# Ledger of designs, part 16: VHH binders against Rho GTPase-activating protein gacW (gacW)

Target 1, 182 residues: Rho GTPase-activating protein gacW (gacW), of Dictyostelium discoideum (Social amoeba) (q54g18r699to880)
Amino acid sequence: VTLTDKAQINASTIELPPLVSRSIDLLMEQGISSVGIFRTCASATALKKIKTRFEAGEDIDLKAENVDVDTVAGVLKSYFRELPNPIFPENLHEYFFQAMRQSSNEEIIQSLKDIIDQLSPLECKMIKKLFHLLHLISLEKDVNMMSPENIAICWAPTFFRSFASELLPINSFMIVNYFDIF

## First folded at step 4 (VHH)

Design m15 (framework vhh_7b18_3)
Fold by ESMFold2-Fast, scan of step 4:
Structure m15 (fold): chain B 182 residues (1-182), chain A 120 residues (1-120)
Amino acid sequence: as target 1 above (182 residues)
Amino acid sequence: QVQLVETGGGLVQPGGSLRLSCAASGFTFSSYAMGWARQVPGKGLEWVSYITSGGSTEYQDSVKGRFTISRDNAKSTVYLQMNSLKPEDTAVYYCAKGLYEYGSGSFDYWGQGTQVTVSS
């Protein structure tokens, strides 16, 4: 169910879905240096099992259960891919394209901020936390082999579901400093 | 530093022709697939065509038989020859660099775009 009244939700009181918060927390702890994180395919059976348990409202301790890093990464991507309302709907796609047309870092940052300004408070909090994780992964590219470009390749089909999704450059978020946007 | 610069857009009457050019620099042009995509007014971005490093081509169904993509590796340029233009071809056309030597629909750099308007 999507939140219909944004005015009732204070940013300081928003709680992320447990699937999102627990997955990101585990990946920040254990996944940053994992080779091919988000690119390496998880077992479909393992992914479905964990995802179904989260969807049933189970309080899962991913660390205590030793859930595989690639399974956790797959669960997180699946969540964003299967949202009833995409986090970046079609009306936001032009802003991504505008960002990639800019020559200055300042103009790219402003275009990305314009995208973020159109998200719900919950969506903004989820994307802020997700891109912080992706930023940290990109800093370890010499170990994990996940450059900003590789991260963008892995996440573009998840966020942009249209037939042209792979043409829209999510790498605009990865080529600027995370802290200049969020 | 990768750079893609489109030229050749403009205003043309239905049934007319235009040739778009994209001058590429900052990478080994011959090693990558190149493509064209367009932003149609009132619609999303749509892929138009690609050409692999080996010269194989693919086209969106609505432009098959009318558009031809080609490349000149010596000039680091990709072209889109557009014939029998229709009002529905009106769009901003973007040149795109592929991630690989083969066509995958995945692109890592785009040009600034060139406007094509088909109107009487």
Scores: ipSAE 0.000, ipTM 0.126, lowest interface PAE 16.5, mean pLDDT 77

Design n01 (from g02, 24 letters changed; framework vhh_8dlx_2)
Fold by ESMFold2-Fast, scan of step 4:
Structure n01 (fold): chain B 182 residues (1-182), chain A 117 residues (1-117)
Amino acid sequence: as target 1 above (182 residues)
Amino acid sequence: EVQLVESGGGVVQPGRSLRLSCAASGFTFSSYYMHWVRQAPGKGLEWIGTISSGGSTFYNPSLKSLVTISRDDSTNTLYLQMNSLRAEDTAIYYCAAGEWYDLSDYWGKGTLVTVSS
C-alpha cells in the first residue's frame, strides 16, 4: 500500500478482526495488572476452544462469558503468531536493525515511524492498538511483573521470527515510546 | 505418551558451569522448536532461549552471554549449557516443545538447580 492509497482509506472505517479487537478491549479493561500477563501459559484446551469459535464467526462476548485473562492473552498472541505472514513483514526486518543502530532516540523514533508507514492500513491499525495495550501493561510493571523487556521477550518471536533475540531491544523501545511512534 | 524429562540439576557452587539435558519421547522431536524456561523461588517464568527444528537459536538478551542451547536429533535430546552460575540462577529449569515457549504443547516437570556455596 502506497501513501496515496493510505491517505484515501479512512482508517476509522477499517474494522479489526473481532478476535483482535475484543481480546485487546478485554485485556485493557481487566488484564493490565495481571501478574505475568502474556508470560503465564493458558490452558491449551481453553485457548483452542475460544480461537476455534472466533474462526467459525461466532459473536463471542468475552466479558459476559467470564473468559479468564490468561486465555484471552493466549488467544491474542496465538492469532499474531499464526498469521501466514508475520505482522511485521520479513522484508522489513532489516530496517528494524537499521533503526537500532541510530545514535539518538529521535532518529530511532523517526526510523520506526517510517517502517510502520510501509504497512497496510489494517496492519497499522492492529499494530497501533496492540502496542497501546503493551504500553499500558508496561506502566503497571511493579504490580504485574511485566517490564517492557519482559513483554518484548514474550512478543519478539511473534513479531520478528528468526530475528527475535536480536531485535528484542527495539521491541522494548517501541513499547516504552508508544506515544512518540504510533 | 509424550514425555519431556529434564536432568542434570543439583547443587553447584557460584562461578561454576552446568549442563542440563532434556530427553524427549512420543513425538517427532526433530520437527519441533524446543525451549528452556526457568522459575526462581517466588517469581514467574523466565524464558531462557529457543532452538528451532533447523538449529537456529534465540536467547533472552539478559542471558545470551551465559547460556548455550543445542540439540541432538539422533538421540531426541535438548541441552542447556550454563556458565558463570550465580545465586540468582537458582530455579527449577523446564524444557518445552512447541512453536514458542509460552504456548508450548508439551512441558517437562522440571529439574532443580541450586547455586550455593
Scores: ipSAE 0.000, ipTM 0.124, lowest interface PAE 17.4, mean pLDDT 83

Design n02 (from k02, 24 letters changed; framework vhh_8dlx_2)
Fold by ESMFold2-Fast, scan of step 4:
Structure n02 (fold): chain B 182 residues (1-182), chain A 119 residues (1-119)
Amino acid sequence: as target 1 above (182 residues)
Amino acid sequence: EVQLVESGGGVVQPGRSLRLSCAASGFTFSSYAMHWVRQAPGKGLEWIGTITSGGSTFYNPSLKSLVTISRDDSTNTLYLQMNSLRAEDTAIYYCAKGLYEYGDLSDYWGKGTLVTVSS
């Protein structure tokens, strides 16, 4: 829970699920400039096939198989949607709202860092990698049409399991300020 | 049980306006986010916008200046107002129910209504 406890965990011993790590890696390489990434719907049939193969433990090379960017994006989003608990569970939501009510950006950033620090090491690693991808996508908004706000519309319901409008600016703030928070 | 019925589509000239309606039944309409999505011939699905149960609206930035989404909870009706229609707006337009807690597009969709923009 503490910084000391977290520092004793070797990052190399925590492996992301292959579905998560391989999807993010492909999207960082091929998906950043894709128009409407995460917003554009993939073929439901294609998405289910790839997801089922990952769940069966198949060693999938998404790049070698030329899997469609929207299918990969859909598989990644579906993984987080189907987690038993949302990545940002209900018991943390009030802390997110309190963080956003701070008067300065420095205070908001520090409060968000403190909230993220309450996640498990695996959850922290997954979220850090995922938000890095979302941040990179947001930088290409003039090409891909996916601003931080548009990414928040696609992802906040999945992250928080809530469509409360107050969560949208929180999600977009975290995307924009990735390097300061994560 | 859950039913969504789109209407208002048809053939319209470029530059004109059109309002689509979606009649909802089988659920507590006022409690759910609602979405508009379209699919042009031979292309993928394109998200148009979302309206929350509280009435907040979010739009595809490519379409924001051209569309307005509204709802009438007293009649369980969702609306899409489209202005300055272009040939590329030719598509089947779908009304979609959000998940109460999530607002995601993945729940229920209507059969769609065809809009053809041609001279």
Scores: ipSAE 0.000, ipTM 0.155, lowest interface PAE 13.9, mean pLDDT 82

Design n03 (from c03, 24 letters changed; framework vhh_8dlx_2)
Fold by ESMFold2-Fast, scan of step 4:
Structure n03 (fold): chain B 182 residues (1-182), chain A 120 residues (1-120)
Amino acid sequence: as target 1 above (182 residues)
Amino acid sequence: EVQLVESGGGVVQPGRSLRLSCAASGFTFDDYAMHWVRQAPGKGLEWIGTITSGGSTFYNPSLKSLVTISRDDSTNTLYLQMNSLRAEDTAIYYCAKGLYEYGSEPFDSWGKGTLVTVSS
């Protein structure tokens, strides 16, 4: 059992925030084939309204309320953007850069697994579920127009709170190699 | 009825600066994130950057040192300032409307584009 496997096992006993869990579940059901998912923008007022209701502790059924797919995608991205610390804080960025300079894909994958294992169990559970969604979206790129690279452009600034050019290929690598890394 | 009209393109020599404008009409401009994207000949669309309704900017990391996006909500105008232009910046530049903030390329409304050719 690796340290990453231990973190994933511990995370299985932790419940995700309802905003995160319910948004991902709706997007997995209804958003995978949506053209421009995460690229197409929702109304800022609609997004704020839904987000505020989740923050107030409302038990929101996004499907029953027919919440727009792009609004749900926006709410999910907004949650990660507004975390006190980004999911991949600046002190981890050099480790990501070094991981990508390894000589083989197997070594890159293992280095990325080791970096992710530095996250808390809750963060590991959230990022695993989120990257699963991003991976599934990338598989439907011919329908939804969202390649791993396009998803990385949308999400890397949120994950890293950085616009360093080398972070885009790192994010896309993680999306593509989801099953090997998470 | 949504209209986005880009202007400011043309032939420009390498190393020079150029400012593109986008005049928006048919919607409440200050409620929406706005984007610049470009397409070089024979290439796909490349996202340049986004400015949110609140004024925060997010850029394609490969272009961040070369471009600045700004907006004037009083005139419904979006701007793209480009510095140190290179031949590889030759492309049709599009203004695009989005419904959400932060780094998303919009698919709902695009202008017809303005051609920038960088050549000596």
Scores: ipSAE 0.000, ipTM 0.175, lowest interface PAE 14.0, mean pLDDT 81

Design n04 (from g02, 26 letters changed; framework vhh_8dlx_2)
Fold by ESMFold2-Fast, scan of step 4:
Structure n04 (fold): chain B 182 residues (1-182), chain A 117 residues (1-117)
Amino acid sequence: as target 1 above (182 residues)
Amino acid sequence: EVQLVESGGGVVQPGRSLRLSCAASGFTFSSYYMHWVRQAPGKGLEWIGNIYSGGSTFYNPSLKSLVTISRDDSTNTLYLQMNSLRAEDTAIYYCAAGEWYDLSDYWGKGTLVTVSS
């Protein structure tokens, strides 16, 4: 088995944190058409209760417990907001800016793929699943009012921990071109 | 119950200045990032900037020279000062509150600003 083969095997066996995997799964099933998803917050108290239970290692079935969509969305974004290092740390930002300056969409896509490949296998698995959800939400923008640009406003500061306006179109591009990048 | 109520919108001539206010209640205002976001007719949301309790501000670089964000924690009020208004500044202006950079937490209903001659 080569190092490449071992890496592929390890990637397939990586398990996402239950909070992340179960939140995304519920939102894919019930949240795609929710008006203002990730923009509105139903209850800070409810969010804290669910988050605390996940942190305590409880085996939570969000669907069986009928947890509110906005609460689940809040729990998911809170997880990424509170990571010790953001998914796209500051040392990668210049690479994102350079990627967007490429002369063709094919080159931009390849540059973004190269940046994502620098993340750990767990981070890659998490971000691929999350951007799939964000892409699906963006397709329903006429119903949910969440365009790629609106999603970028909600998520870019969390992903990059930066308010640089140049990051908003990068985040939007990644949402729109999910299938080509991830 | 969290409430954010924007005020100060209206019709204003190009080149003039306008100050918007946002009255907040139902949460510990001083512990939250406060944001201004706008939406022009037929366009998406455009983040203007935010301010934390210590007065530290972050602006959208495209708008930094045109706006000033301030807050008064004693009255739970957020302000947006806009100078040299242009027709392109015509939009609904929203006040938002978040524990961090996330604009998803709480939103006001918005106040309309129309810049026309």
Scores: ipSAE 0.000, ipTM 0.274, lowest interface PAE 10.2, mean pLDDT 83

Design n05 (from k02, 26 letters changed; framework vhh_8dlx_2)
Fold by ESMFold2-Fast, scan of step 4:
Structure n05 (fold): chain B 182 residues (1-182), chain A 119 residues (1-119)
Amino acid sequence: as target 1 above (182 residues)
Amino acid sequence: EVQLVESGGGVVQPGRSLRLSCAASGFTFSSYAMHWVRQAPGKGLEWIGNIYSGGSTFYNPSLKSLVTISRDDSTNTLYLQMNSLRAEDTAIYYCAKGLYEYGDLSDYWGKGTLVTVSS
């Protein structure tokens, strides 16, 4: 493991928001094999209740309270959806399209790494942990029915704030190639 | 409890039109964006389009000329009008709820309705 630039070093020491870190940890433990994870939600009321408590600064132990996986998945998705700026803002979309037009996977991977390196240290740390979760979910697609492509349909509009169909294969490529990109 | 029930699927001949419906309950339908998504046999999910609470629509560019999404907030019903159906349109069609009135994100999907385009 080699961290060579200041942004990557800072990202390794920064603390994630509790809503993000605790929901990802719960889903890694309990959500990986859940059918339709991120696509289905058990209750809109339950989602709003738990989200309001996080927003109020409550120290919530999702596992101890037996919060269901679909509610946790919904809370995590809503956090990224409601960010003032999307994780991948419009200014970066042209670079994503250009990256995907390259002839080799190695060139595509390097271009995607370069785009991600433009994010803030906190954003880099959040997206790395989130894509690790998405990658693990995609490995269980025969059980959970959530292929990289299916995950991309659920998450790409949140990451990019765009419905451009060209973004779907980009998101799925990043999920599949997590270890090479992040 | 949020419930979405798709209907209107079935076997249809190529070149014909078909209208799908989605009956929604368990939430304030008029306040949320709604989506249509499909999955062809052996393929991944394909986003068709959405309609916001205010009536604005956005479509997958590959499908824009072939589909129209509309809603009737008085009956809590979402519609997908499909024209010039082709064999490649054979898929299970899902209705999905957005998180918010402006939401692009789907947090709940129905069980789907099968559309088979064949002669």
Scores: ipSAE 0.000, ipTM 0.207, lowest interface PAE 15.0, mean pLDDT 83

Design n06 (from g02, 30 letters changed; framework vhh_8dlx_2)
Fold by ESMFold2-Fast, scan of step 4:
Structure n06 (fold): chain B 182 residues (1-182), chain A 117 residues (1-117)
Amino acid sequence: as target 1 above (182 residues)
Amino acid sequence: EVQLVESGGGVVQPGRSLRLSCAASGFTFSSYYMHWVRQAPGKGLEWIGNIYYSGSTFYNPSLKSLVTISRDDSTNTLYLQMNSLRAEDTAIYYCARGEWYDLFDYWGKGTLVTVSS
């Protein structure tokens, strides 16, 4: 089998953690036009309650339970922030700096594709689905007030830790250019 | 069926350069990430870097300025170029096959590099 065949097989058979898949699905349906999505703070109590239930292995139907959009957004962001290793491994952060320094958008896109190709199938599937959501939110910026830059401000600490401010432009670029990169 | 055979190790003086080779067989070499990993005596494994089939390379930041990874898909060979060798570079060097930057399934038996005066 070729690398393309392997990637397609892996993508079709790998299941995302329920917290991730269900949160993204709800936000795709209900959160895209929500003002200040990811910026607006949820009730800390409500967020912790839902997160704890997912961690306990409960089969939570976020839509049926009418969970608040900002709570779901907070749960999703908290999940990625609390990963033992950042979703973009620290060893790869230097390569985001190198990507940002390229002369053309085509070169930046290729560098980002190469970085993403370094991730495991599960990590790739999670990041692809997450950035699809972030891209869709950015398209509704006139309604939700969440530009690519505003979304990047909310997510950069989760993706890049100590380099969050320095890698803000590349994070924003990835949101805008989702279809070219992923 | 899958085999990885490292070569090029030996005793080398501090400050010199050394190039290691890894001969791959039993799989479509050009379709895989290839990694270099090392283990110093009494220490754990240290990832050196990898190379994607496109030629894109990713290195351990602590080693980036000291090493270069390359590949020759026509001969199914992976290379590790090391410059400015120091005593702490004394280790068994392994090549490994992987689908991702941190996921590898087949390893060679390693080649010993000893840096001593």
Scores: ipSAE 0.006, ipTM 0.235, lowest interface PAE 11.5, mean pLDDT 83

Design n07 (from k02, 31 letters changed; framework vhh_8dlx_2)
Fold by ESMFold2-Fast, scan of step 4:
Structure n07 (fold): chain B 182 residues (1-182), chain A 119 residues (1-119)
Amino acid sequence: as target 1 above (182 residues)
Amino acid sequence: EVQLVESGGGVVQPGRSLRLSCAASGFTFSSYAMHWVRQAPGKGLEWIGNIYYSGSTFYNPSLKSLVTISRDDSTNTLYLQMNSLRAEDTAIYYCAKGLYEYGEPFDYWGKGTLVTVSS
């Protein structure tokens, strides 16, 4: 079927889900130097309220409402944790093990690029933007106390589910080598 | 192979409600925005609304009070709930898969399901 009225279809193109886009943007602006970002627990009540509003289709201006940084971080992590399928599909997990077994950093980087190429356009955009945020946080580790390893500990269960502990080193590697991989 | 199959259409009296379904297969359903579009006899395509990966919905302002879009990612199913149907709502209803890259907003369509609102 060919669409004949493009004007009626050209309503607000969102590259990423509003919850993801709004949360990452706020965290890049306000969360990079926050001590224990992603490790510090948000108020469960505050997190649930914000998450429920996004799920109801609200376009929340997190900055205008002065939403707490740890609440925003919790909402973002909860979103990825609760995906029916992990952001890195389970059928790709074996390829992460293969990447981790490579003998050089150049080979590991190429293997990871090959894995990323298997993702849908939406998944690729989300992962690239998320890892950019995680990389920026890791650069401020002396201030925020969140090394690549600490970030990986917080995120590996979300990315790799049952393989979280085994794939923790590759998760850390991706955070460090963001610009070479993505 | 990507497949989208609409169902739930039929003849319905004015003022009634109807729920349409779209069964998706051949792609990671939970990763894509899904759309509902309709075409009334002799008219162009009219965008009804979409639902993003997150569950966030955006509706055509002209139709917002009359429709609700939802999804069940566990069954790869998209839904369109329609209330207070009028004769003007008679159309073929299509579900469409969103494409988050340059070009057209949709890359795949179903064959559609006919809804006739008639007394």
Scores: ipSAE 0.000, ipTM 0.089, lowest interface PAE 20.1, mean pLDDT 80

Design n08 (from k02, 23 letters changed; framework vhh_8dlx_2)
Fold by ESMFold2-Fast, scan of step 4:
Structure n08 (fold): chain B 182 residues (1-182), chain A 119 residues (1-119)
Amino acid sequence: as target 1 above (182 residues)
Amino acid sequence: EVQLVESGGGVVQPGRSLRLSCAASGFTFSSYAMHWVRQAPGKGLEWIGTITSGGSTFYDPSLKSLVTISRDDSTNTLYLQMNSLRAEDTAIYYCAKGLYEYGDLSDYWGKGTLVTVSS
């Protein structure tokens, strides 16, 4: 059993935090065509209220309560912003830069897979589901105004906790090539 | 080599309209997104909007009804149409070249053109 196979097996038994899983599910259903999704700011009061209820362990049905799409998007992004460590911490950044310097897309993809394999099983499961959502949003860019590049502008500072412009094409590449990387 | 030259600024009365132009040279204009950004006295930079290489436009939601961005790739010119000007629109307006075909990031800005909205 390889390290990759072991991580895959572990990921299958891990449940995502309800805030993450329920937010992504709602956004896949209702948010894909929303103009400026993740760019448009939600009400700070509404976002705080929903976030606090999830943190208190409430069993929230976002769809039944008709929670605003931008509020749900804000809650999801806030969760990743507030993680003790970013999904892609600084010690991985040089590996991302090296990956993008490969001569072929196949080599870039394999290098990115190798980096993702360094994440915890829970982090791998969360990021796979999240990038699936981001990929689907990017396919509707003519409707929602959110290209892979625009999504990268919104999400890269959260994923990497860095505003380095070199990270933007990396994030965009991962969104576009979701099925090959994750 | 990259040059962006803004023009069309000046003193204008509240409620009037103004069109700014940006003449671009030194790069394949049609291949890049272009942006308008402004800075009011004593304030930070405010992104106004972006036009992609394909002509799609994205605006600051607070400005969407007041501004229109367009481009003429045959003349390498970017435009910002502003309507119903307010005192709060007094700023230096910058034309910026995008890093990509999409998005609101820029790697080069022009010198800017001053717009003063004053009665």
Scores: ipSAE 0.000, ipTM 0.102, lowest interface PAE 15.8, mean pLDDT 82

Design n09 (from g02, 23 letters changed; framework vhh_8dlx_2)
Fold by ESMFold2-Fast, scan of step 4:
Structure n09 (fold): chain B 182 residues (1-182), chain A 117 residues (1-117)
Amino acid sequence: as target 1 above (182 residues)
Amino acid sequence: EVQLVESGGGVVQPGRSLRLSCAASGFTFSSYYMHWVRQAPGKGLEWIGTISSGGSTFYDPSLKSLVTISRDDSTNTLYLQMNSLRAEDTAIYYCAAGEWYDLSDYWGKGTLVTVSS
């Protein structure tokens, strides 16, 4: 552990990748009421172009360039899909299953909080910001047609790199209970 | 070079069934997730469902009892079976293909379904 590593333990000193922070910020401002947000993207070519520009280190102003909401949503999902290891790796899945088998919501929340606390500071900061966005989207389900269940369907395979049906209720629970877990 | 061509649309009476097809070319169809998405006049895109390369299906909960998605990898064809059609099913139906469950890398131009009377 170096002196630099000690500083990084505090998530507040760690900057999110610009692709992640700028995508989430735009979606919070413009994407919350978008019908089917995150479900499908009509222009995969456009999202790949934007993603490549972020990867090249370009200082992209998504709002000034009028990048459409679905393209930005696709860019954000591509980032998490292409991580070398999923945000919730397979060795944590049993802990998630055990957490959900508890009888009270209070116990489930505490167990999920304990699992999340095992992630790196950068990972914790990213998922906290991302789940805040997902929570806000779920609150407008009557407008955007994206319930916690629908969001879980499109995000759980990316978060867990697994199609196990048991993970869908876990992801949904985390979206609904964002303020208690994160 | 990638093409997705939907067919089987048209005018259909309420309560009837209709099967849509999507012919795929220019990519390894059997390796891709395939999706059906629709857009009613003046509305946004509505996801109907997805089928994995292994044949596992996932549906919009509101449509699960009314639709069936299947695929034939030997002919590179995706199908959408719709039963008990209603006026609100009037839409352009799109076929889409993705490298992952929640991605749509390629889209067809769509086929119009009109439920009349």
Scores: ipSAE 0.011, ipTM 0.260, lowest interface PAE 9.4, mean pLDDT 84

Design n10 (from k02, 28 letters changed; framework vhh_8dlx_2)
Fold by ESMFold2-Fast, scan of step 4:
Structure n10 (fold): chain B 182 residues (1-182), chain A 119 residues (1-119)
Amino acid sequence: as target 1 above (182 residues)
Amino acid sequence: EVQLVESGGGVVQPGRSLRLSCAASGFTFSSYAMHWVRQAPGKGLEWIGNIDSGGKTFYNPSLKSLVTISRDDSTNTLYLQMNSLRAEDTAIYYCAKGLWEYGDLSDYWGKGTLVTVSS
């Protein structure tokens, strides 16, 4: 087995945290056309309640319980924001600046692939699934009012912390070019 | 409860200047970055710029020469100064609480203020 095949097998057997997998699945089914998805605040009480239940290991069926899409979106964003280290580690942030300085889309895409390859298999699987959701939302921008740029505004602080404003363009680029990068 | 209230919109002639305000409450305003975003009729959201808790500003390059963002932490107020207004600046303008807050589980946007640039 080659190193590439080994990594691919490991990625396919990795289980995402239930909070992440179930939130993304619900949002792909019900949230894509929701106006202002990720921008609008959910009820703070509802968000805290669902998050606490996931943290307690409760087996939550978000669809059966009719959990509000903005609450689910808030729970998902909260999970990534509250990670001890950002999902894109701070030591990789300089490489995003380097990617932005490339002269062609092909070079930017390759730089981004190289950055993603430095993530753990679990982090890579989570980010791939998350950006797939964000890409699908961006395709419905005329209905949901959430362009790639607007999605980037909502997510860049979670991904890039203090560099959020400066890395908005690359975040937007990753949403648009999902299939070329991931 | 986080509350953001935009004001200062209205009808204005092309070439004039206008200053928008955003009154913030329900959080420690001085600790958070604040953003301005707008949406023209039939268009998507356009990020205008932001100001961090230290007062450093970042602008959309397309708008940098036309706008200035400032804050007054003593009054919990965010400002957007717009100069040389054009018909294309007709939009609903929103202020938004920053996403750099540790432990914040959601972000809040105001309901917006309408700016109409008439001929």
Scores: ipSAE 0.000, ipTM 0.183, lowest interface PAE 15.2, mean pLDDT 81

